# Ledger of designs, part 30: VH-VL binders against Putative metal-binding protein TM_0123

Target 1, 252 residues: Putative metal-binding protein TM_0123, of Thermotoga maritima (q9wxx7)
Amino acid sequence: NFGKTIVTTINPYYLIVSQLLGDTASVKLLVPPGANPHLFSLKPSDAKTLEEADLIVANGLGLEPYLEKYREKTVFVSDFIPALLLIDDNPHIWLDPFFLKYYIVPGLYQVLIEKFPEKQSEIKQKAEEIVSGLDTVIRDSFKALLPYTGKTVVMAHPSFTYFFKEFGLELITLSSGHEHSTSFSTIKEILRKKEQIVALFREPQQPAEILSSLEKELRMKSFVLDPLGVNGEKTIVELLRKNLSVIQEALK
Below, E stands for the ipSAE of ESMFold2; O stands for the ipSAE of OpenDDE; V2 stands for 0.75 times the mean of E and O plus 0.25 times the DockQ between their complexes.

## First folded at step 21 (VH-VL; framework fv_guselkumab)

Design Y3 (from X3 with heavy chain A106L, light chain G32D; at its last look DockQ between E and O 0.23; V2 from the best seeds 0.00; counts 0 for: placed apart)
Fold by ESMFold2, look of step 21:
Structure Y3 (fold): chain C 252 residues (1-252), chain A 120 residues (1-120), chain B 111 residues (1-111)
Amino acid sequence: as target 1 above (252 residues)
Amino acid sequence: EVQLVQSGAEVKKPGESLKISCKGSGYSFTNYWIGWVRQMPGKGLEWMGIIDPDDSFTRYSPSFQGQVTISADKSISTAYLQWSSLKASDTAMYYCARLGEYSYDLFDYWGQGTLVTVSS
Amino acid sequence: QSVLTQPPSVSGAPGQRVTISCTGSYSNIGADYDVHWYQQLPGTAPKLLIYGNSNRPSGVPDRFSGSKSGTSASLAITGLQSEDEADYYCGTWDVRQLGYVFGGGTKLTVL
């Protein structure tokens, strides 16, 4: 189908680009959804895949340092996001349904119609379908999360920072990326705010026991939020909806 | 100028209590956490626990929870490590160290160590 | 064994390069916590050698360097000198323990 290969670095972009293009091009995924993209290093076969790509769709914000050699054929999705909206260069922009609706899907649409101008109307229809699904996710997320405005959730990794901020929840994470706090100070804060903490989350890319000590301290079980779609989700909307369902279960 | 000065070596018998000290100077004592580290003879470093001397909030390593008490008296810029009943296996060098902020969660300044010997 | 695994010993001749590894897990180095290195000269307290994976405090010569990748970190010493003979420890935060952890230590011998 026109003989072009599009390589996407992480599964969320694989899902979006595959929805937009259908059979228009070969779409490949570089980092499997079960792998941690922050720890990914190229194998020789990965380098060959990148060398053969006609376009590489990547996240940016430091997620793909190995792409410097391939910059001329790479689109970084983070370039579509106004810098003012970014939080500490946190790379997890694909989990914010407003970023997806207003910046990521429209930006990828423009890039892809430049590559496939003869398919513009088909790609436009697919983009509209994705945005319509995102509107539903946004509405349902407001309905589910409005009662918890101002409450705090804790995650082992800051993957859902943008999502929880959009819907009025504070996120505290156990990563070293906090500009003005030590990990000991973070634990002190968590324990002192335990009445305000409504949920605790980990990711499939982490060991199941990673939060076991904090679960005991807070008398809370943790739930799994999936930033990348390890369970065969077919669309970005399905991924977001499954995560919302997990959040709703955790908040009960 | 930043210094952590620990109390002198101790020779004790099993079952005795002990409280050793770590006095900070040359900095604002309550602005930095103080950790305690054990080094058994010929062995490596083991983190025991830590205290925020401003409000005495403490955390212990799981291996040391219930075995020692960490405390501080901010009025005299001093942190303490205490045993209620020493065992021969407590024979070790004990260091205090300040939690710094060059990067997250590092010990930037260390005391000279307190040798504790427990034998009958 | 230690949460962070280091080789028990390493050796090198003067002027050579040696490396000391620090292997952790997804609950510490793999959760993107910074790795720090401490040097303990014989008969002395440990002192900070490398912080934030790769930064040198004032007074530490540039022949000491650190790096981190995946769940592991590495300390490299080039231009090895007799004064480098010491024990070296890595340290970092561990989210499973909600506390600090050290590697088991590496004794560097200068031949």
Scores: ipSAE 0.669, ipTM 0.871, lowest interface PAE 1.2, mean pLDDT 91
Fold by OpenDDE, look of step 21:
Structure Y3 (fold): chain C 252 residues (1-252), chain A 120 residues (1-120), chain B 111 residues (1-111)
Amino acid sequence: as target 1 above (252 residues)
Amino acid sequence: EVQLVQSGAEVKKPGESLKISCKGSGYSFTNYWIGWVRQMPGKGLEWMGIIDPDDSFTRYSPSFQGQVTISADKSISTAYLQWSSLKASDTAMYYCARLGEYSYDLFDYWGQGTLVTVSS
Amino acid sequence: QSVLTQPPSVSGAPGQRVTISCTGSYSNIGADYDVHWYQQLPGTAPKLLIYGNSNRPSGVPDRFSGSKSGTSASLAITGLQSEDEADYYCGTWDVRQLGYVFGGGTKLTVL
């Protein structure tokens, strides 16, 4: 251990950074896996953690408005991704295995080898392992979703927007933010596309009233996706695999 | 000025069919949905359903699903409510209303109502 | 009967303040849908009175106000006038019905 502390804002980046660094540095997660990062507010203890951090790994795209004060020591993962690939400031970039493979993991690799040049070889090896895992996720996702190209999925929150887009599915979200209200226009759209809707998804701890109604209306069951890994996933690949498994189950 | 003008009062017998109309003017008809609301004598407002005149998408209240048909002819800016076979219990005032322009799902303009009387 | 519950009647003397409640559930008002109020004068069609919980359309006096909290909404009328005698209805969208719902209506009598 080099006596350095790395703070990651959300669990997916904690998983990646931890895997890349091993015991090279102390890695801390700011937003607990079970908490909503969109609604997260700093406690005094959190502020202290951030102040003491040697590096903060954050998402960007407005997910961490509280990091303005710590900008100089913060790496925003979203900065690794070409802006033209981002959709309406949607921050959920970590759920796209392509983003992870081509931009996020390589970007974090570069940042971390600069801070830990003595561990470059180890970090590189771990990065390659992650990418190798991501390749299998990408492959399996294509296989699973190819038959549903052009079809529509519905979910409460736009967390999987980039994911479904990559693999050729349309995503309708019930809300763009944290509001619990679904516009009737959205409902209309869903009802009109009833025949091309192949799956319904929600996230843990999200209100279920509207989804319950849609389940009845569409005669479909909803499934739970976990964008942050609240069930103790140990790697980003594992997180993606679990969600892929749920998606596959939903599409049966 | 936005206006919804409904067809005149109807006196019908049970079993007869009926189609009443609601004509919009003073605005782009296809940009706003039209709802139908029933009010039985001395009773409250009951939402029956809505239609998007642009593509004729319709949504009915569960209570009125299969009981009536809502349609529209955007070429003449007119929405319709029709029954294939009237019942005495269909006696009521029927209002059409425009789904609003305030960026809210509300009825901002109302027709004057069409009284439908069904009796033997 | 109605998805939204209103008192069947309220009354007040001229100049007084009256309130009309509209009680919903987490499938409508509690689902953060906006509540709207409609006024129906005797023998006339309903008209929009309050939109978006608390906004007044043009021509509606500031004596009329609306509020929303939790699963309920309220219409308040201050400085009650004889011309306010009418039926009042709250309305909003409901996710269970995937449609619009009205309250049962409240008859306001000015004494």
Scores: ipSAE 0.538, ipTM 0.798, lowest interface PAE 1.2, mean pLDDT 94
ESMFold2 (binder alone), look of step 21: mean pLDDT 92; pTM 0.941

Design Y4 (from X3 with light chain A31H; at its last look DockQ between E and O 0.22; V2 from the best seeds 0.00; counts 0 for: placed apart)
Fold by OpenDDE, look of step 21:
Structure Y4 (fold): chain C 252 residues (1-252), chain A 120 residues (1-120), chain B 111 residues (1-111)
Amino acid sequence: as target 1 above (252 residues)
Amino acid sequence: EVQLVQSGAEVKKPGESLKISCKGSGYSFTNYWIGWVRQMPGKGLEWMGIIDPDDSFTRYSPSFQGQVTISADKSISTAYLQWSSLKASDTAMYYCARLGEYSYDAFDYWGQGTLVTVSS
Amino acid sequence: QSVLTQPPSVSGAPGQRVTISCTGSYSNIGHGYDVHWYQQLPGTAPKLLIYGNSNRPSGVPDRFSGSKSGTSASLAITGLQSEDEADYYCGTWDVRQLGYVFGGGTKLTVL
């Protein structure tokens, strides 16, 4: 251990950074897996953690408005992604295996080898392992989703927007992430596209009432996706695999 | 000024058909939905259904599904509520009201109401 | 009976403060939908009184106020006046019905 502390804002980046660094540095997660990043507010203890951090790995795209004070030592993962590939202000970039493979993991690799040049070989090896895993996720996702190209999925939250877009599906979200209520216009859209809808999803800790209603209306069952890995996933690939498994089940 | 003007009072017999109207003015008719609300004598407000005049998308309250038909003609900024066969129990005041698409929108403008009396 | 529950009647003397409750559930008020209030004077069509939980349309005096908490909403009327005698209804969207719902209505009597 080099006596350095890396703070990651959300669990997916904790998983990646931890895998890349191993015991090279202390890696801390700011937002617990069970908490909502969008609603997260700093406690004094959190502020202290951030102040003491040698590096902060954050998402960007407005997910961490509280990091302005710490911007100089913060790496925003979203900065690794070409702006043209981003959709509106949707911050959920970590769920796209393409973003992870081509931009996020390589970007983090570059940042970390600069800070830990003595561990470059090890970090490189770990990065390659992650990418290798991501390749399999991409492959399997294509296989699973190819038959549903052009179809529509409905989800409570827009966390998988980039994911479904990459694999040719349309995602309708019940909320924008800022509001809890579903507009009737959205409901209208869903009902209009009833025959095109192939799956319903929600996230853990989200209200199920609206999904229950849609289950009845659409005669479908809803499934739970976990965008942050609340069930103790050890790697980002594992997180993606678990979600893919759920998606596959939903599409049966 | 935004206005919803409803058709006049109706006196009908059971089994007869009826179509009442609600004409909007003073705003873009297709930018707002029209809801229909029933109020039986001495009773509360009952939401019957809504229509988006833009594409005629309709949704009904479960209690009124199959009991009435809501339609609209956006060319004349008019919404309709109709019965194929009236019952005595349909005797009530019927209101149309304008509604936006979002949760913060309310029925902000109401018609004056159409009294429908069904008796043998 | 109604998805939203209101007391059937409330009364107060002129100048007093009265409140009308609107109790919903997680399928409507608790879901995050805004609660709206409507006033219906005797023999007239309903009128929007409060929108978006606590906003007053033009022409509605500041004696009327709305609030929302949890799965319930409340309409408060201060400085009660004789002209306030009317029926009051709360309303909002409900995800179970995927439609609009009204409360049962409250008759306010000014003594």
Scores: ipSAE 0.558, ipTM 0.804, lowest interface PAE 1.1, mean pLDDT 94
Fold by ESMFold2, look of step 21:
Structure Y4 (fold): chain C 252 residues (1-252), chain A 120 residues (1-120), chain B 111 residues (1-111)
Amino acid sequence: as target 1 above (252 residues)
Amino acid sequence: EVQLVQSGAEVKKPGESLKISCKGSGYSFTNYWIGWVRQMPGKGLEWMGIIDPDDSFTRYSPSFQGQVTISADKSISTAYLQWSSLKASDTAMYYCARLGEYSYDAFDYWGQGTLVTVSS
Amino acid sequence: QSVLTQPPSVSGAPGQRVTISCTGSYSNIGHGYDVHWYQQLPGTAPKLLIYGNSNRPSGVPDRFSGSKSGTSASLAITGLQSEDEADYYCGTWDVRQLGYVFGGGTKLTVL
């Protein structure tokens, strides 16, 4: 019995697909969770892995430019998201628990039951378990973040853009010229709004001291939000809950 | 026509003060940030700092913080770079440059430069 | 000790293609900031040559092109001409310094 191989590009999709399939197929991860997927490029061994895959589950929105050759066997998760919900082609859709509940998990469920129709009942049960966990994440996030509605958080990278928007916080990011203003005007805005800034966040995929100058200027320490799960999280819900716990600690 | 016109060359002695100027014309002066760039003889470009002339918000490179003062007088469309006490190591060409509208972190127009010579 | 590293010099014969590298880090190019290129002809002020990684301002010939990958950027000049003899600088924004940085510069010699 030779089975099927599913390749996922980033760890969040590895977690979801592995939860949905259990032992049904071999599930592989292309970009290690400690690596920066925005900087990833294929090695020859990666290309072999993609060639051998029966299905590739990818994010889309520019995250995997190296997949053009493999489009016929690739599902881009971003295609499940209504275009009007996307913000500036920001690819970090997997951190939005509403996108996960309403679009990503159901979309992956449909793709996988087409590949494994004999496992439909098992995959459906697993999908329902993920959605139930996401409901608890959504409820707990509203409870934790409601007192901070309209407050501002700062991140070095715009990974949690969808998440913070869903829960009523403003996010300022340190990124290049996508906002019709100089990066210097972003620093001016941050310093002007110093009293409204409730937290600073960086990611484990970045150098630990990436925000050291801003920490000094704001007299705030930064906390680590993990978009990809470097600490061995077993499920997407666990990843989201650990990030919520970090956010709650930062807001104290 | 966008122009940045700088004040003329300066010959100074160590310990003297100096203020050089950069006058913008052909555009709305307060809508664009002005940066200052040093080029030591035979060396490359070094970003020194920048100012938003609308409200005088200023940022300095770590290498130049506390070493120079950047200011602007928007009523005469002019930015300034100033030393309180010059050193021989301040001998260099100094450029002003505008952050442009092509890309918001690209310097699109440059002044002609002001040569500052500090000799003992 | 430039935050952005460029080769000190590069040379080529007329008509050839040359490239100039600009190597940064996770806090600038690798953070996603756009790279801009400046040309400084002998005895003149710098001039914007490439902005936003790959775009040319009006008046810059199409034989100049730019690209960015990972933590590095590259300026390519095809059909090299004697008028291209100049110093070339990359520039970008840096999150760690909360400010702008230039590369150390590259002197292009046309043989």
Scores: ipSAE 0.733, ipTM 0.887, lowest interface PAE 1.1, mean pLDDT 92
ESMFold2 (binder alone), look of step 21: mean pLDDT 92; pTM 0.948

## First folded at step 22 (VH-VL; framework fv_guselkumab)

Design J1 (from S1 with light chain V95L; at its last look DockQ between E and O 0.12; V2 from the best seeds 0.00; counts 0 for: placed apart)
Fold by ESMFold2, look of step 22:
Order: sequence, then structure tokens, then C-alpha cells
Structure J1 (fold): chain C 252 residues (1-252), chain A 120 residues (1-120), chain B 111 residues (1-111)
Amino acid sequence: as target 1 above (252 residues)
Amino acid sequence: EVQLVQSGAEVKKPGESLKISCKGSGYSFTNYWIGWVRQMPGKGLEWMGIIDPDDSFTRYSPSFQGQVTISADKSISTAYLQWSSLKASDTAMYYCARLGEYSYDYFDYWGQGTLVTVSS
Amino acid sequence: QSVLTQPPSVSGAPGQRVTISCTGSHSNIGAGYDVHWYQQLPGTAPKLLIYGNSNRPSGVPDRFSGSKSGTSASLAITGLQSEDEADYYCGTWDLRLLAYVFGGGTKLTVL
């Protein structure tokens, strides 16, 4: 019940922590799902929310530079992921269903039972429910995406890098040249692979017209993948399932 | 030493054609893209377009598409900017610039510029 | 108009610190593209000053520094010298336009 407040920085962790805790604590979200967490800056009201928190659950990997002052009460979810598994410190770890199953949900479970030891069995049951749902997402994703193994997808932002890597799709991302390519070379590659590109994606946190020039060049409609859950999703599994459905529609 | 040496200043009349050049030396010419930048008198820099001289793949700024032609002759390490019919509004300084080796989209070396004056 | 907005001028006395802002949008700086800075001394071609937000090419003194935050970038010049009097331009990639874009330029005057 009422007594402890847990602040989560982005909606995926809000969804996970809320499902794990139920009524055990007040769970709050700092960055609204429609906002771009890479560009988020703290308002005075946000600072008050962080000051009043008993625990802050954050992503890490550079996503929350404003949390240095609050480090003593912050858990960074990226600390649960073996560094070997990270790709260029890409922060979008919550969209990989294997990371969720093997590292993120178990890690958050351990943090929360230390905070609420009297609720360990209830929290464990909820964690098992999330993992069971993730197993179905993994199986359904393999089934849906196997026919497209080796095909190429273009994303405006590298949010689904881990997801597409897990399921065997080639990926070209348009933001930042970390893949040893300039933006000019990336556009050249896209145009040369035009016949192999099967889908084009943007995000709700970006301007709606962000891909308008590329859509015209490729004669392709872009589809919206939602890394954060802007449509009232109640669980992380629901978010992943909706994104898989969008991917399937784009690939038709 | 990396150098980009551009052709000399031009004084032209409206309707005339013009081709200006940018010769690269001190590096492997085909390994680096060459961009063109316009600077109108008293104004800022405008990116016009770019070419990969290895295979002549070319991109233009939307503002310059169809207005100029960018080309290269890799056998003589030279990129070109060309107008088929100059207008008085083409009066400007034109720079070539090399796209840097790092994956950051920056121009690391610049030519000295070619002043093009178009007047009746 | 310029996709990247810079103040048209800034000024400072010798030895002081000045900053030059570069304001972009969600389609360029805010999409994660790096910001680069170019110096154009009077009557000369532009020269690369800062690349990749904060990296200095060989020969650029450490009193020039760059940073990026959100949809904006900043060039800082400390220990201002009369030789720094020039025009300064930011540049970056714009995803919506599929084009490279420059800021409008900032004239630095050393008083």
C-alpha cells in the first residue's frame, strides 16, 4: 500500500515495475511515453519527483545524464546486461525479449524483493508471468520473422537494433554514423539495396515527417514502431506484441 | 599534404555555360567524397551536393537539384561543378570540400574557392 | 532560411570567453547527428575547427571546444585573441531533407 515511491525513468520500466509490485508501492513515470528520452531535460517539478523518490529505476547507457545528483538511490537496468552483449552501448536494451527474460526482469525482481522482502512470493509470481509472456513473444517473433532472414530493414532511430539482430534481419539505421559509414554512404547503400529493403520504420517520438524524403525515394510507406508505449499498453509484453504486429504488417 | 586546388575566377554573362574544377592531391582521390558549397556575396555557406569520385554516385541538395551538375574524372583526381546556363543570381564564391574519413559527416579540407561573377 | 540557427554576431575582449550557439531540430541535431564547426577568417576559405561535436583536428588549440545538448550545440572560445575574429559556422546532417546543412554563421568581433 501507500508508503514507498518508486520512480521509473521511461515507460517500459514503469510497466515492468508496476506489474511486479501491484499495490505494494506507488510507481511513477518521469519521461512521458511520447517524449524523446534522448532529449529529455529536467523541469523543476521533475526534480521534486526525483527528490521524493525512495528508489529510481533508470536505463543507463547514457540515457539519463541528469541522474548524477541522485545516484545513491538509483538502479541502472543496463548494469544487469553483460557488457559483451551490448552493441556500441546502444541504450535500447528493453526491446530485446531475451534481455528482458534473462537479465532485466530477474534483475529488477532481485532489487524489488530487497526493498519489499515481505512481498517476495507475490513479486516472484508476477515475474514468472512476465517471463512466460516473453517466451511467447520470442516464439512468435521467430515464427513470424524466419521467412525474412537476411532481408533488410531501415530504421530512422536505432531503437530496435537488438530486436532485429536477434531475429536475423539485416539493419540499416539512419541516425549517427557509428557503423563506420557517413550519412552519405548510408543513403548510397540504401539506394543500392533498394530491392532488398522490405520495411521502413519511424517512431512516435519523432516528427511525423522525419522520413518523408526517404519514403519518396524508396516509394515505400514507413510504419510506426513504438519503443516506449504511447497507446496505453499495460504490460511490457503487450508493447512487444503490438510492435511485432506492426512489423508483420509492414512486411506484407 | 592534402590539397584541393580550384580553377581561377570567372566573369560570365547570363546564359553562358561554365565548368569549374577542383583537383585533389596528397591523398587517394577515390577514397574520399567531394562536396560543393556556395557562398553568395555577404552570405553564409550553402551545401550544394556531393560526389563519390570512385563511381560518380552523386547527391544534390534539394535547392540545387536540376540547377547544376557535379561530376568527377578520377584519372586526373578532379571534381567539377557545371552550369548549362548561368543566371545573375549564380554570382557567388564556390568551394569544394573533402568529406572526412571519420564516420561523422564533416568536411576536413577545403579548396581556396572560385569566384564566379555573372553580370550583363 | 537556415535550418540551423546561430546568432548573427558575438563579441568579446581579448582573454575573455565567448560562446556561439547552434540551434537545430529533431530532424538533425535531435536525431543524433554530430555537429561540426568551421572557421572562416576574413577573405579565406572555411577551415574545419571542431568535428564530432567536440574533437579538435591537429593544429586547433584546446581553447576551442564544442558541445552538444538536446537539439542544440555550442562552440566555446576561451582566451580570446584578435586572430579569432572570423565567421563561424555549424554544420550537420538533416534526416528529413537527406541533406547536409550549415548554420547561418556568426561573426565574432574581438573588441
Scores: ipSAE 0.743, ipTM 0.898, lowest interface PAE 0.9, mean pLDDT 92
Fold by OpenDDE, look of step 22:
Order: sequence, then structure tokens, then C-alpha cells
Structure J1 (fold): chain C 252 residues (1-252), chain A 120 residues (1-120), chain B 111 residues (1-111)
Amino acid sequence: as target 1 above (252 residues)
Amino acid sequence: EVQLVQSGAEVKKPGESLKISCKGSGYSFTNYWIGWVRQMPGKGLEWMGIIDPDDSFTRYSPSFQGQVTISADKSISTAYLQWSSLKASDTAMYYCARLGEYSYDYFDYWGQGTLVTVSS
Amino acid sequence: QSVLTQPPSVSGAPGQRVTISCTGSHSNIGAGYDVHWYQQLPGTAPKLLIYGNSNRPSGVPDRFSGSKSGTSASLAITGLQSEDEADYYCGTWDLRLLAYVFGGGTKLTVL
């Protein structure tokens, strides 16, 4: 341990950075896995944690508005991704295995080897391991979702926008943010595409009222996806695998 | 000027079929949904359903599902409400209305109404 | 019986202010859907009076105003005039029914 502290804002990045660094540095998670990053407010203890951090790994795209004061020591993962590939500033980039493979993991690798040049070989090896895992996720995702190309899934929150788009499915989200209201236009679209809808998803602790109504209307059961890994996933690949498993189950 | 003009009053007997019409003008007919609203004598407004004239997609109120059929002919900018077998309880004023642009969940223009009387 | 609850009647003298309430639930107004108001003069078709909770269509006087809070909405009429005597209905989308719903209507009498 080099006596440095890395703070990650959300759990997916904690998983990645921890895997890359091992015991090279202390890695701390700011937003607990069970908390909603979009609604997160800094406590005084959190501010202290950020002030003492040697590096902050954050998402960007408006997910961490509280980091303006700490901008000089903050790396925004979203900056690794070409802007053209981003959709309406949707921040949920860590759920796209392609983003992880081609931009996020390589970007973090570059940042971390500059910070810890003595551990470059180790970090590289870990990065390769992560990418290898991501390759399998990508393969299996294609295989699982190929039969449903062009079909529609409905989700309460737009967390899997990049994921489903990547694999050829349309995602309709009930809300663009964390509001409980679903616009009539969204309802209209859902109803119009009723026969094309193949799965319903929600996130933990999200309001279930509108989804319950859709379950009834569509005669479908909803399934729970976990964008942050609240159930003790130890790697980003595990997190993606778990969600893929749920998606596969939903599509049966 | 946006206008919805409905067909004339109808007097029918129980068991008879009926199709009333609503013609839109002054706007692009296929760009706006049309809804039907029932108002029984001395009673309030009841939402029956809506139709997208562009592809004829329809949504009914649960209370009217299977009771009526809403359709549209976009070639003549006309929406329809029809019954296969009328009942005395179908006696009411029927309004067609256009969904507005703001949130698409309000009716900004209304027809003049079609009175349907069903009696033996 | 109506999904949205309105008082059956309200009355006021010319020049006065009257308010008509529209009480919904968490499946409609409380779910964040906008409330709209319609005016139906005696013997005529309804017309849009307020849309999007508080917006007035062209031709509607500013003495008509709408508001929404929680699971309820309200229509306020200031400077009441004789021509305001009519039935008023609130309406909104309901996510439980996946349908549009009207209130029961309120008869406004100008004394």
C-alpha cells in the first residue's frame, strides 16, 4: 500500500478500481450500494472523505453535482467515452459492457498507471482480466438477446438504455429521472407497442405502482435489475452477469 | 379553424346497430388523437376511449371495452363510434374531442355532440 | 363513483371569488399527471378551460385560474359573472386504469 486513498462515487467503479489496484491503495466507496446516487447528498463526513482523497473516480454526466469543489482531483469516467455515443446525457454508462471494454476500463487503466507506475504490470494484468470477462458477457448477451432484436422492453428507470440499445432492443422508460410521474406520451407509446413488449423491469426500491398497472395490462411479471450491485457482487463482471441472468429469465 | 363536426341525432330501438361520425377539419387529422365522451341525460362526462387516426390504434375505458367500437377513416378525416346492439341505457349525448398538444392528455376541441335516443 | 371527486354544486354572487375542488388519488393527480378543466355551458358542448394545471387557452379570461397540489386540484374563478354559470369538470389521466378520467362535475350557480 502506497498510503494513497482513492474514492469512487458509485459501486460499479469501486468494483473496477478495487480490482485494478488490489492492495496498492485504499479504495473507498462514497455512495453506498443501497443508496440512490441521483438523490445523494454529502454529509460532513463525506466531504471530509473527498477532501482527503488523492483521487476521486466519478461518473460525470450530472450524476455528481456535489463534486465541483473537488474537480481538480476528480476523474470523470464519462470523459473516456466519445460524446457522440452518449444519449441525452444519460449517466448510466457503466452498464454497457462495450463502454466498459473500450473506454472505461482502458481509461481508468491509464489514470491509475500514471498514479502508480510501480504497479503498471499488475494493473495491466487486472485490466486484461476484466476485459476478458467483459468479452464473455458481450458474447452471452448477444446470444441471449439476438432472438429479441427489434423488440421492446419497459423499465422504470433509464439505467439500461445503453445496454439494450447495444444489443438491438428498444427500451421505454417510465421516467427520465427520479420523478414518479409517467408522461401520457410514454403511456401512449407503451400501449401502442403492447404486442412488442417482451419484458418489464424495475430497480430496487423504485415505485411499483405504474409497473403494477402495466403488469396487469400486459399480463406480464416484472423483474428486478440491479444497476449498482447491492447484493454483494465482487466484480463489475459479476454485476453484469447477474443482470444478464435476470434479463434471460424475464425473456423466457 | 379547428372544427369537429358530428353526425346528427339518432333515434333507435333496442337491438339496433348504430354508427355515428365525427369529422375533423382545419388541422392535420392524423396528427391528433380523437376521443369519445358519453354524457347521459343530466349526468357527467364519461371518457369512453381514444383512437389514433394515423394507424387506428385504440384504447378504451374499462367500462366501455367491448361495448362499443371506435374507428377512423383518415382519408376523409372522420372518426366513428358504433354499437352492434343498442340498449336503452345507451341513451345519451356523445361527444368527440381532439387531444391537445401540450401533454396529449387533454381535449382542446370538441364536437357539438350527437344525441342518441334508444327507446322501445 | 367518479374517480375524481368534485363538489356537486357551488354558488356565488357576481364579483365574488369561487373555488371548485377536484380530489384525486395517487394513481392520477398524485402520480404527477396534469389536471385539466372543462366548462360546459347549459345546452352546449364542453370546452377546454384550463390545461396543464394552470394554462389558459386563447379566449379564456385571466379570472379563471387552476392549481394542483398533492392529490388535488382546484379551479378558481374571480370576479364571478353571470355567464360563468355552467358545469365544470376536471379531467386527468389515471395510470391504474390506463384511461382518462373526469370528475363528477360541479354546477356553478351565479346568484
Scores: ipSAE 0.376, ipTM 0.734, lowest interface PAE 1.7, mean pLDDT 93
ESMFold2 (binder alone), look of step 22: mean pLDDT 93; pTM 0.954

